# VH-VL binders against q54fm4: the designs that were tried, part 3

Target 1, 189 residues: q54fm4
Amino acid sequence: MSTAPSPTITSPTQTSPVVINKSLICQDSTVSNGVQIAIGTVLHPRSSIIISEGAGPIIIGENNIIEELVQIVNKSPEPMIIGSNNLFEVGSYIECKSIGNGNVFEPKCKILKNTIIKDQCSIGAGCIVSEDKICENNTIIAQTQNSQIQTTSTLPYDHHSSIHMTHLELLHKSIPLFHTIKKTPILEK

## First folded at step 4 (VH-VL; framework fv_daratumumab)

Design s18
Fold by ESMFold2-Fast, scan of step 4:
Structure s18 (fold): chain C 189 residues (1-189), chain A 122 residues (1-122), chain B 107 residues (1-107)
Amino acid sequence: as target 1 above (189 residues)
Amino acid sequence: EVQLLESGGGLVQPGGSLRLSCAVSGFTFSNYAMSWVRQAPGKGLEWVSAISGSGGSTYYADSVKGRFTISRDNSKNTLYLQMNSLRAEDTAVYFCAKDYEGWYSLYGMDVWGQGTLVTVSS
Amino acid sequence: EIVLTQSPATLSLSPGERATLSCRASQSVSSYLAWYQQKPGQAPRLLIYDASNRATGIPARFSGSGSGTDFTLTISSLEPEDFAVYYCQQYSDWPLTFGQGTKVEIK
């Protein structure tokens, strides 16, 4: 019997090490003037962050993943504040008042106006969060055959955080290999 | 003037703990990844740990995983290395280093501190 | 982890001579390789990044070349201040790794 050697699989997306020190914004994404995006946040191709005429700014935190066809739209005169480490999956529509940290918005969900999503929430695919709703920490909204149900997550935050950071690292490594990236300016303070 | 200044090194018994600090000035700290690199007396350079500009991603050499924690306080322009369960083989000069300016990737380390000596007595 | 092997371990040369230092990677690092100079009691100084780009303030006598697994640092004409230890470092994959160093010393 032999000892199995430690297999090292060369990543199919070889680039420099994944050190997240900049935002990664695809050239074919749409971002309105007045949107602020913090370091590490990734905007996939064909994503949109739009400030409607007369609306307040959109301020997005660190290390968010905004996938293809996601629309984040502020139609309110008040600022829209989005925290860090959130995952917005393909085709989700976001018209919230605020979003906290570590949330997952599954494909084609809709978050309607004046909603507040706090931390570590999971909004299921195709689910609709109605206007003015407040989702407390660890809220899960999922689609059933006849309705949406709401429950509370029992998974630890560290579990969700670890998965998100792994996903973010893979995107920072892979997206520049397949897509043209907008330059992120450096602001001296 | 771009400057990195390490502090917190000293003599520690095996199994002890030490916290290193690196005060930075002359650049926008939050825009750059930072690393800790060590060098044992008479030996070569060994990368220890790195942290992204936001602090959201951290990386460690296998020799220090579970014992060392890298962190940063961007409001104070300070990088930290919390070292626990220290061993004789952790004896080294510890340097903090700044990632070179480059879009989206690490381009090597262009600015280094003077180093702080950590001696773990066996 | 990616292992970097530098050769020779020591180069004994005189001022004015050409120095050629090699760095070989155990697997491809593309062009994600840097070179550093270190003098006794001092912090390392970045010389070259992305295999061939000279860092700000580094004299033209320093040049880097290579890609994949084979890299070279050349000092076209050694000056007294160039006698030091030189390290290569890869940033293609985690963990980051350094070569063991090449000492350039006065003959």
Scores: ipSAE 0.000, ipTM 0.451, lowest interface PAE 15.6, mean pLDDT 82

Design s19
Fold by ESMFold2-Fast, scan of step 4:
Structure s19 (fold): chain C 189 residues (1-189), chain A 122 residues (1-122), chain B 107 residues (1-107)
Amino acid sequence: as target 1 above (189 residues)
Amino acid sequence: EVQLLESGGGLVQPGGSLRLSCAVSGFTFSDYAMSWVRQAPGKGLEWVSAISGSGGSTYYADSVKGRFTISRDNSKNTLYLQMNSLRAEDTAVYFCAKDYEGWYSLYGMDVWGQGTLVTVSS
Amino acid sequence: EIVLTQSPATLSLSPGERATLSCRASQSVSSYLAWYQQKPGQAPRLLIYDASNRATGIPARFSGSGSGTDFTLTISSLEPEDFAVYYCQQYSDWPLTFGQGTKVEIK
C-alpha cells in the first residue's frame, strides 16, 4: 500500500491536460541493458529492472507504474513479458514468466519464477505467488490470519482502469518536478 | 475574494434526512476537490466526505458510507451533502472546505466555510 | 485507518513562551500532514501543509517539522491570539483523519 494520498481528478478541462507521450524513468532507478519499456510507464526512484547474467530480455508494455524498491528480475534464458496498465507497489518482487494487463501487485508481494499472471489480478500485500503458478483473469490473492486465500474479483474493470489512469497522469505531472529523469543510454547493472 | 457559505442545517428527528449546500465564489470551482468535515459539540474535527473537481470520484468515512452522498454542480458553483438515515451521533457543525493543491490530490484544506449546525434529536 | 495521536491534550503557557505540539501517526504518512488552528466559534484555519510548508499569510512564528510518523508544530513566541485548539490531519491515505487536538491555554 502506497503512503501517498489517492489522486483526485478535479477538472481536466480547467487544468492543462497531462500528455503521456514518453516513459518516465527516474535517474536513481536501475535498469539493465536489454530492457524494453513502452510509452507511459513510470519507474519511481530506487526501483530496479534487472536482467541476470545469461538471462533473456525484459519487455514492459505501456502505462505501468513501478514504485520505489520494486525489483523486476529475469533469471530465465527466456524473455519476460509484462503487459500494460499494471501497478507494482512499494517493495514488490517480480520474477514471473509473464504478466498481462491491469494487474495490481500490493506492497512487498513476491511473484516467483515461471509464474503467469493474466489480466485484472490483485496480489495482496506480502503475499507470495509460488513458482509455476498460473493466475487466470480476475484472480485475487489475499492474506488471512492463518493463510493465503485465492478468490475471483467482482470489481468492475472500468473503475479500476480509471483509477490507474488518474494515478499515472498525476505521476507524469509530479515526478519531473521532484526527481531527475534519465536520458539515454540506459545504465548497465 | 475566496468564499464558502454553508446552508441547510437544522433540527431533524432520528431517521430523517437533510441536504446541506455550500455556495462557492472567488475561484474556479471545478479545479478543486472539496470536502465536508464535521465537529460534534465540544469535540474534535472528523472528516466526512470528499469529491473530485469533476465529481467523478467520491470518498466517504466509514461512519457515513451508505447514508450520505456528496455531490457538486459545477455550473452553479455549489457543493452538496445529502444526509439520510440520520442518527444522534451525526449531530455536529458541518463545514465545507476547499483543497489547497488542486486537481491531482488533497494537500490540506485552505479555505473553510463558517459551518452549519445539524441537530439530530427527538 | 490511520490514527493520529496528539500530545499533550492541554498545554498551559504564558504569552511570550514557546509552544511545542506533537502529532504521531499509527503508520507512515510520509510528509502528507497538515496543521490547523481553531478558535471558539470559528472554522479551522490551515497553518502548515506538507509537514513543514507555511500556508499563505501565516506568521513566521509558526513552524512545522517531522516526517513519517513523528511530527511537531512549534510556535516560537506565543501571542494572545495564538491561544486556541490545534489539530493535525493526514492526507496520505483514505479516509482522511484528524488528531484529537491540543488546547493551548493561558496559565
Scores: ipSAE 0.000, ipTM 0.443, lowest interface PAE 17.5, mean pLDDT 82

Design s2
Fold by ESMFold2-Fast, scan of step 4:
Structure s2 (fold): chain C 189 residues (1-189), chain A 122 residues (1-122), chain B 107 residues (1-107)
Amino acid sequence: as target 1 above (189 residues)
Amino acid sequence: EVQLLESGGGLVQPGGSLRLSCAVSGFTFSSYAMSWVRQAPGKGLEWVSAISGSGGSTYYADSVKGRFTISRDNSKNTLYLQMNSLRAEDTAVYFCAKDGETWYSLYGMDVWGQGTLVTVSS
Amino acid sequence: EIVLTQSPATLSLSPGERATLSCRASQSVSSYLAWYQQKPGQAPRLLIYDASNRATGIPARFSGSGSGTDFTLTISSLEPEDFAVYYCQQYSDWPLTFGQGTKVEIK
């Protein structure tokens, strides 16, 4: 069993348990035929997961949060593997080889071709991770006015995990109230 | 082949404890939520507890909250149910079950173990 | 919690007859409802998920229908192996809940 800060949070603002026994795929999202998405992963409206013509599958783990206008695209004949508990924020573009677990991709960042992002990395807003780059565990990439810098995180994983699970539970409760949920993906070629 | 094999059931006195195990094979264990479901003799099915694939989220029926703890060891492909402060009304066959049969949004319990009997009696 | 009520408690039928089993939810579960078959001494077997989708390996004579609060499991022509107890189960909200079961027995 992995360590979790709280399986379910009960508070005055949230008294009902949240159901995380399925993925939530909004009707206004686009998912190619051949994409596999594990339990708990949430696709917001206007997000897209696209397998290009002749490309390999995209396999996404559990409890990922994929926000509006995020594009995950596999253009490679090799499979694209994405792990669990990752947060892809609004407008990020993902064309990686693989992504591990517990990563944060801030708004409008771009992860380019054949990139490997391991675990617990944080890619800053508007940052670009160049082709063929490997980001080791706990890598932080941030944009300054003059340049893009890289450092190593000192925050423990359980801190990030707590925030992510709270966010995921809120989405599983709130998204079905405001959006129509797909029962099957939109079939793209 | 896909299999769930339960163990740890037995006879225990009221107030006692038992730990149930469910060994799984034939699928990617960490990708699926797991549940414990019980059935008292001659009665229907009652959901007891569930755990997410990562183990990050756990859920319990009100009748067992504070007494039972669900956990999993993904490196050993094993699901557990620690049962404390057992009562006569906890007497049941306990099944482990895998949630989900499709990759997209709709989940029943598609694979079940054969169950292990827990008897709470003086 | 969402309460599921199955009816009838018992169906006494002969092989070849049609069986119709009902499940009613105390509040809407949308289509997040499954049906299970259980034979004496055995684990439950998933038949139908999302109200109407047959699980892998389940014969075409089994079908599910309904949405919201009213659901039906139909067995178009009973085979000897179909005499069993049937349960509905919702996975729309926590806690997960089962109906009390309908026993389909030979006449």
Scores: ipSAE 0.000, ipTM 0.474, lowest interface PAE 13.5, mean pLDDT 83

Design s20
Fold by ESMFold2-Fast, scan of step 4:
Structure s20 (fold): chain C 189 residues (1-189), chain A 122 residues (1-122), chain B 107 residues (1-107)
Amino acid sequence: as target 1 above (189 residues)
Amino acid sequence: EVQLLESGGGLVQPGGSLRLSCAVSGFTFSYYAMSWVRQAPGKGLEWVSAISGSGGSTYYADSVKGRFTISRDNSKNTLYLQMNSLRAEDTAVYFCAKDYEGWYSLYGMDVWGQGTLVTVSS
Amino acid sequence: EIVLTQSPATLSLSPGERATLSCRASQSVSSYLAWYQQKPGQAPRLLIYDASNRATGIPARFSGSGSGTDFTLTISSLEPEDFAVYYCQQYSDWPLTFGQGTKVEIK
């Protein structure tokens, strides 16, 4: 088992967005019907999570940070699964098959279709992860002037996890002070 | 009904070549990663190779790198394993296997063919 | 490569008894661990994926647990059809690897 919680999975068909208790979803964000978001995850204003026509659900785990202008799009009939404790920075584009736990997607990076990003990967600003690529645990992808390079991180997860949780706690405190939060749908038993 | 059917196995001499095929039906082939897994007589399972749904990414066990090539033809719903420079230790039943039809591609394998025997012997 | 070690090599039990099978990884595989059942002359059958999720059609008597490096497959009450070889497999890192198997046989 990872040190991060596994994503919570619920029923695939929905008539409205489902937000699991204690997530912070800003009013200006766009969330498709059929998206499931676990506890603690924060969606900044102008972020979007979109299920294309005929595509499967998007299931997002706990304590993710999804920043402004981030687009997460499922165009595949199979479900897209995103784990927990991931940070998606401003303007990143995500069209993966799956993402694990504790990953960082730096500003304006693009994750293309059928990719699998496992755990504790760091995708550099403006980098493009090509179709069908698998990024194993602790993969670092960084952009240089003339090339994109790949290496492996030696930094321990506990260090990254501590920084992420501090960031998440600050967002849970600050976002409601400056932004309107979406009302969670009421589900009848 | 989901079905995987291997073919192309047989007896080959050391240094020879053989191409295995796996015909698939009952699911959208291009959406799923596929693997080849082998089992030598009386031994355990050994993963050989995997290919992504589009065919853009391929992976190999160190024991077969440079000798085996995995490929797929999504228009024909067929997976292939081209085996070159065969050795006695490549003798095994070769299974094709489909990546799990769950909530994402994991390279865990939920549907398996019945296997095709490859014997490398002089 | 990640090495998976299964124990015991052979488990001799009677129908109705509980079977507990161990799989240990040489390094963390998080939850990216599957269990398979194989009977003589047959292809493997997926039992458990992602350490603890039962595959479609698998009876409730099969359960998986564990994370990181220490995993367990439990069969709560053995049926005659459960006497087989069981393999764990990790899909955390390339190359994919299997354990060497545990044979569950009739006492």
Scores: ipSAE 0.006, ipTM 0.485, lowest interface PAE 12.8, mean pLDDT 83

Design s21
Fold by ESMFold2-Fast, scan of step 4:
Structure s21 (fold): chain C 189 residues (1-189), chain A 122 residues (1-122), chain B 107 residues (1-107)
Amino acid sequence: as target 1 above (189 residues)
Amino acid sequence: EVQLLESGGGLVQPGGSLRLSCAVSGFTFSSYAMSWVRQAPGKGLEWVSAISGSGGYTYYADSVKGRFTISRDNSKNTLYLQMNSLRAEDTAVYFCAKDYEGWYSLYGMDVWGQGTLVTVSS
Amino acid sequence: EIVLTQSPATLSLSPGERATLSCRASQSVSSYLAWYQQKPGQAPRLLIYDASNRATGIPARFSGSGSGTDFTLTISSLEPEDFAVYYCQQYSDWPLTFGQGTKVEIK
C-alpha cells in the first residue's frame, strides 16, 4: 500500500537508445537517446525532449501530459528529473534541474536552468521562472503588465488531480484513434 | 515492488452479496485504470469491469450490469468490486489487474493479482 | 460486443518447433489487441500489446502481427516453458473481450 509518487526511474548508464516504459508517444514527437519516460505519460505531436551533447539524461515520471510544441531540454551534465501528473501546455520551454508532481505549466511559459519546481505549482502563461529559482509546493506564478507575482495556493490538490486524470483518460482514448503511436525505441539522429 | 493482492472471496448462496478488495502497492494508484477479470473453473478469461484512475468512469460487461459495482479508494490504495444478486454463473476466480498505459485498459493489463475464488452455490 | 475467435483450439507441437496462433475479430479493432500467456494455477502474463509490441521482459521469440480483424502470435522456437494457454484481448471498444484461448501442448 504505497501512494507515494516515484518520480524517478534512474539508470546509471543507458544501454539502449531510448527507454520507453509503456507511454503514449506520438510519431511526430522528437525524443533524444537517454530519455526515460514512465507509464502513462502522453507526448503530443511536435513535442520535443532533447538531451544536448554532453548533457545528462532526462527522466520523466508517470502520467504527464506534454502538449504540442513543448520543449524539454537538458543542457546540464546532471540528470534532469521530472515527476508525475504534470501538465505542460502548448509551447512551454523547460530547462529545469527538477520538477515534482502535479504541476501545471501554462502556454509558452519558460522554466530556466537549474530551477526546482516542487509539487502542485502553477506557472502562468508566458511567465519566466528565472535560473536557480526554487518554487515550493503550491506556488502560483502569474505575469502582470508590470511584473511577475508569486502567491501560494490553498486549494485542495484533489480538484486539480481530478481534472488532470480526466484529461489524461480522454487523451489515452482519443489520441490512438487519430495519431500514429511510436512502438519502437525512439532515436534522434 | 508492484503488487496487487485480492481478498474477500468465498462461498455464497445464489441471490447473495459479496465484496472483493484489491490492495495495491508500488505505483501511483490514482494514475492507473484498474479492471476486474474473472475465470470460471476450466474456462477462459472474461472481463468484468473497469474503472478510470479518477474513479469518474466505470464500465461493465453486460452479464454483470446492474448487479456489480466497481469502485476505488485512492486514499487507501484499494480497488473494490461489490457483487449483488449473485448467480451460479458468477462462480470464478476473480483477478484485479492494472492498466498497461495507465488509464482505460487501452493497452492491456500488465500487472495482475493472484486471484480470489468466488463460489456461488447452494 | 466484439467477438474474438482464436484458432486452432489446440496446437500439439514439440520443443524447437514454430507456433502460429490466430485471433480474428468480428469487426475492426485497429491495432488495439493484446496477447496473454497463462499457465495452470497462475494469473495471466502480458506478452504483446498494441498488436506487435513486446511487453517488458518478454523473450524475442514471441512476436505479434496484424491489424484490423486478423492477428497472429508467433513463437519462433518453442521452449519447454512456452507450453501454456494463450489469449487475445481487444481494447478497441467496450466491453473489453477475450478470445476463447489456444492451448499449446507437448506432442
Scores: ipSAE 0.000, ipTM 0.450, lowest interface PAE 16.4, mean pLDDT 83

Design s22
Fold by ESMFold2-Fast, scan of step 4:
Structure s22 (fold): chain C 189 residues (1-189), chain A 122 residues (1-122), chain B 107 residues (1-107)
Amino acid sequence: as target 1 above (189 residues)
Amino acid sequence: EVQLLESGGGLVQPGGSLRLSCAVSGFTFSSYAMSWVRQAPGKGLEWVSAISGSGRSTYYADSVKGRFTISRDNSKNTLYLQMNSLRAEDTAVYFCAKDYEGWYSLYGMDVWGQGTLVTVSS
Amino acid sequence: EIVLTQSPATLSLSPGERATLSCRASQSVSSYLAWYQQKPGQAPRLLIYDASNRATGIPARFSGSGSGTDFTLTISSLEPEDFAVYYCQQYSDWPLTFGQGTKVEIK
């Protein structure tokens, strides 16, 4: 007998599914030459993805949500690789070596140089992941009154992908209504 | 060096099945959409199918929808095309191709394999 | 589906001459159009994307122009290696479609 998924997953939209077949890059975002961004990724206004002088490329996967005032910066000669389905919330600073899939970076967190974040990690608001740190899958970093703590998620299933996809679909519908979009190759159905 | 190498083509009877593979190297495979494009002998290019980098979104030409399945294994850097219920008109060289990416996603294709021949005949 | 019609079917020209190839779409594709070169026995090679942007490593003699339904690929002065078949491709809507090709051959 299989139990139904819990906790509550965001219900399906009442409207037909959105076809995500392009990246959505706001005109007032800043993206360096040499940055590669895969299909479905959304860059909000005033976000920035910057390759420093002499640094390697930044390669970003599918369906990432990069919110306002987020800075992703490669200062290393090595490539920075970011996977898919990650959520970077307002004001987070990312200077990692690599990030995997399905991670959440809460507002104003900082991910410092040579850091490796694998999959399904959650970095709490205002938290700092120190240089050279490796966060294994399902790592949770949270701020207490007097310190930053690290735990491991005990959830056996991925609750994040459904919520993330719903959020991404909403952004693909709503952002073009309020913001000028950089040209994307494939029109949304 | 970026390389794509197709395999799995051959001679098959009408109604038969084949699975094509495309082994990739030299780039972050999961970051790019991939396509299969075919070319019948002496004819032009025909797009067959595309898959997003994560594998969650797939697209098909109407002529192959319901018969062909595109998939990928990002841990093995390999793209697949499962072809069922093959017809004589499916006879073609099948190319795998990588989506071009400067600073955003694009279904223009900048790197192509050499192709693998599929012949469907009695 | 969006149909792309290329003209002429064949261009017979000499080295040093200008080649002008047309691609017309059955409905607007904005500038979501690419051009490819294919030589016998080889895979296609991307020349132009987004109607007018030259792909990495493509010589300056190749240029693309147009928007909406009418597009042109121009080769300002043909080199021997430019004799090939050229295809346009749209990525404005699914399914992706190619034109039927224009063969550029030696006179």
Scores: ipSAE 0.000, ipTM 0.465, lowest interface PAE 14.5, mean pLDDT 82

Design s26
Fold by ESMFold2-Fast, scan of step 4:
Structure s26 (fold): chain C 189 residues (1-189), chain A 122 residues (1-122), chain B 107 residues (1-107)
Amino acid sequence: as target 1 above (189 residues)
Amino acid sequence: EVQLLESGGGLVQPGGSLRLSCAVSGFTFSSYAMSWVRQAPGKGLEWVSAISGSGGSTYYADSVKGRFTISRDNSKNTLYLQMNSLRAEDTAVYFCAKDYEGWYSLYGMDVWGQGTLVTVSS
Amino acid sequence: EIVLTQSPATLSLSPGERATLSCRASQSVSSYLAWYQQKPGQAPRLLIYDASNRATGIPARFSGSGSGTDFTLTISSLEPEDFAVYYCQQYDDWPLTFGQGTKVEIK
């Protein structure tokens, strides 16, 4: 049975704000059974959320942006918990223990096994966060010519949060215009 | 056993304020979106407000925007509706309701409280 | 906002008869439509979600159908406890909206 298209987002020409009331999961993304994704999260085409055989569940919070070619993989028997309002940019690889809220993972960065990324961290393009690392709130990791450096952010969370919500609203408006959306899975008792 | 128990309703003068509470038990509260739905005497159902599982997103009917605030305390398993600048038109039974699905998107509301009556009158 | 229009406003039937209730949306809601039953003095009860899926514990005599703008709730053979008000509700877009209701009453 085919489900008819149902635009849930206001027209680009309307004056009303874009409404975020569902997750948007593109049809050509790959999501394992046992993955839970909360309201508002956007999963771009060709992204992957994979539970390896024998591994624990992946639980993803609200209003995350998971871009094309991003891979989130749980290979651990323990659950992988990801919070809300995180941005995972093109090609990043995530094999963490947990991620908090409001983090930015720039293109092609790698977050390796058993890491903990707390809140409002920024992981630079192509940077690698090694196994077992803990990144405290407001950690910035960036690549220099010779090495990766770690500093602490001085920007307030409200600044980053505002940009993220604007980006999320744009995606909820634009993605259904160009991509087929998966029907949301039904949770069972 | 899944249960929603509302409190805080009563008689209030126009322009006054009330705070409604909904105590939740029997499910993982933070995993589900919650709504407030009202019903004026002898009338149909009207959706008022909704809040996401984390509390990070809130939504309101145009008739209550700027006057009502929905919030939740996940550590106390309690949903709230702060109602300010009340009008006679706000007179209704207020129900709290759990969304059937909380992880991916909204569905229908599968569990409802008993309702609490709010009367706005002089 | 998406307006839901239910018809008829009142349906007078006898036990054992078939009830057919309609809900029409002002714009497409795909399959994101639920049906509720409400008895006097009680909270609504979810019957159908996603246009055609019965909620847990709902008897097989209740069925939903439709997509896009036209939806139907059918009660194949009315039982005494089925005489109530029925509401449709869309969750395709904010604000969430309900139809005005159809009252199924005893002849």
Scores: ipSAE 0.006, ipTM 0.497, lowest interface PAE 12.3, mean pLDDT 83

Design s27
Fold by ESMFold2-Fast, scan of step 4:
Structure s27 (fold): chain C 189 residues (1-189), chain A 122 residues (1-122), chain B 107 residues (1-107)
Amino acid sequence: as target 1 above (189 residues)
Amino acid sequence: EVQLLESGGGLVQPGGSLRLSCAVSGFTFSSYAMSWVRQAPGKGLEWVSAISGSGGSTYYADSVKGRFTISRDNSKNTLYLQMNSLRAEDTAVYFCAKDYEGWYSLYGMDVWGQGTLVTVSS
Amino acid sequence: EIVLTQSPATLSLSPGERATLSCRASQSVSSYLAWYQQKPGQAPRLLIYDASNRATGIPARFSGSGSGTDFTLTISSLEPEDFAVYYCQQYYDWPLTFGQGTKVEIK
């Protein structure tokens, strides 16, 4: 597929909103009963969303990208609430209290118990957000040789949002070509 | 048997309101996005509004934005279109339509109701 | 909004002939294009989605092609029941839009 009249290359750049009407749950992903996933969210192969025995529900918003080997686990009796337009990259582990919108969780990061990640945060590869931590909007956490550092994002959210929607559109076009899909929704009501 | 049945159309005066309903059967209603599409007498098709399966996302044509509201009741297998501040140019047959089967079909429509006529006239 | 222009407005042919219908978009819609058939007094019927995939139950004589801004619906050999109005529709971007239609009529 391409935006050009005689396409040879798929253009990743879009200026218009992407029309997405379904969630994409790969057949070999694991999703517990009681998980609610809103429209547009993509679960890659071997991703997991797990409600532990006796734990509360997990509620996931729209247009999230949950990559391979990502684990989202609620072990708390309280509900876990995840917003929209978040990107969870390969192997990240999420055991938060809540996550807002437009966040990026880079590969193999760990978000531990009772944490709150608000909006437009970027958690670096292999970084650990410790228990009970609150990350305010636009927080960047990155690994250095000595320790993790925390700073504030200077990038505009509109730029990030456009990239995310382009990525989501490409996944909605490409994943069904190569993977077997579960019929969604999973408790989207 | 997959079936969509519209109701609620009729004659209304300019500035008036009307609520359309679409009763569905034969498929898992909450799993599919739904659209309203209209056709003025002797004219072509015009998309009006769409709603996601959960009801969490709604979309509108600019000509109806702020006047029309799409909604759904998944427990009753019914789609609605609330039409306010009606104009003569809103006169049309209104169809409800189901999003196509196939998960990457993005508001292509495979099953349609038979339509309900809305006439806005003094 | 994305404007779809269909040509010709009217196509006059005899049964057994090939029909070729065009749909041009004002900007690229990639492959997010559907074709519908509508007979008088009836709701539209989906023929083709994603530019080239036949919908369930649609006869093999119907085929779609194209990408980007230039799309074609071909009916390889017209049957009596194929004389109808045909619409293209894009679902690449909001708002969703239809072409103005091509009427295929008996010569």
Scores: ipSAE 0.005, ipTM 0.462, lowest interface PAE 14.7, mean pLDDT 82

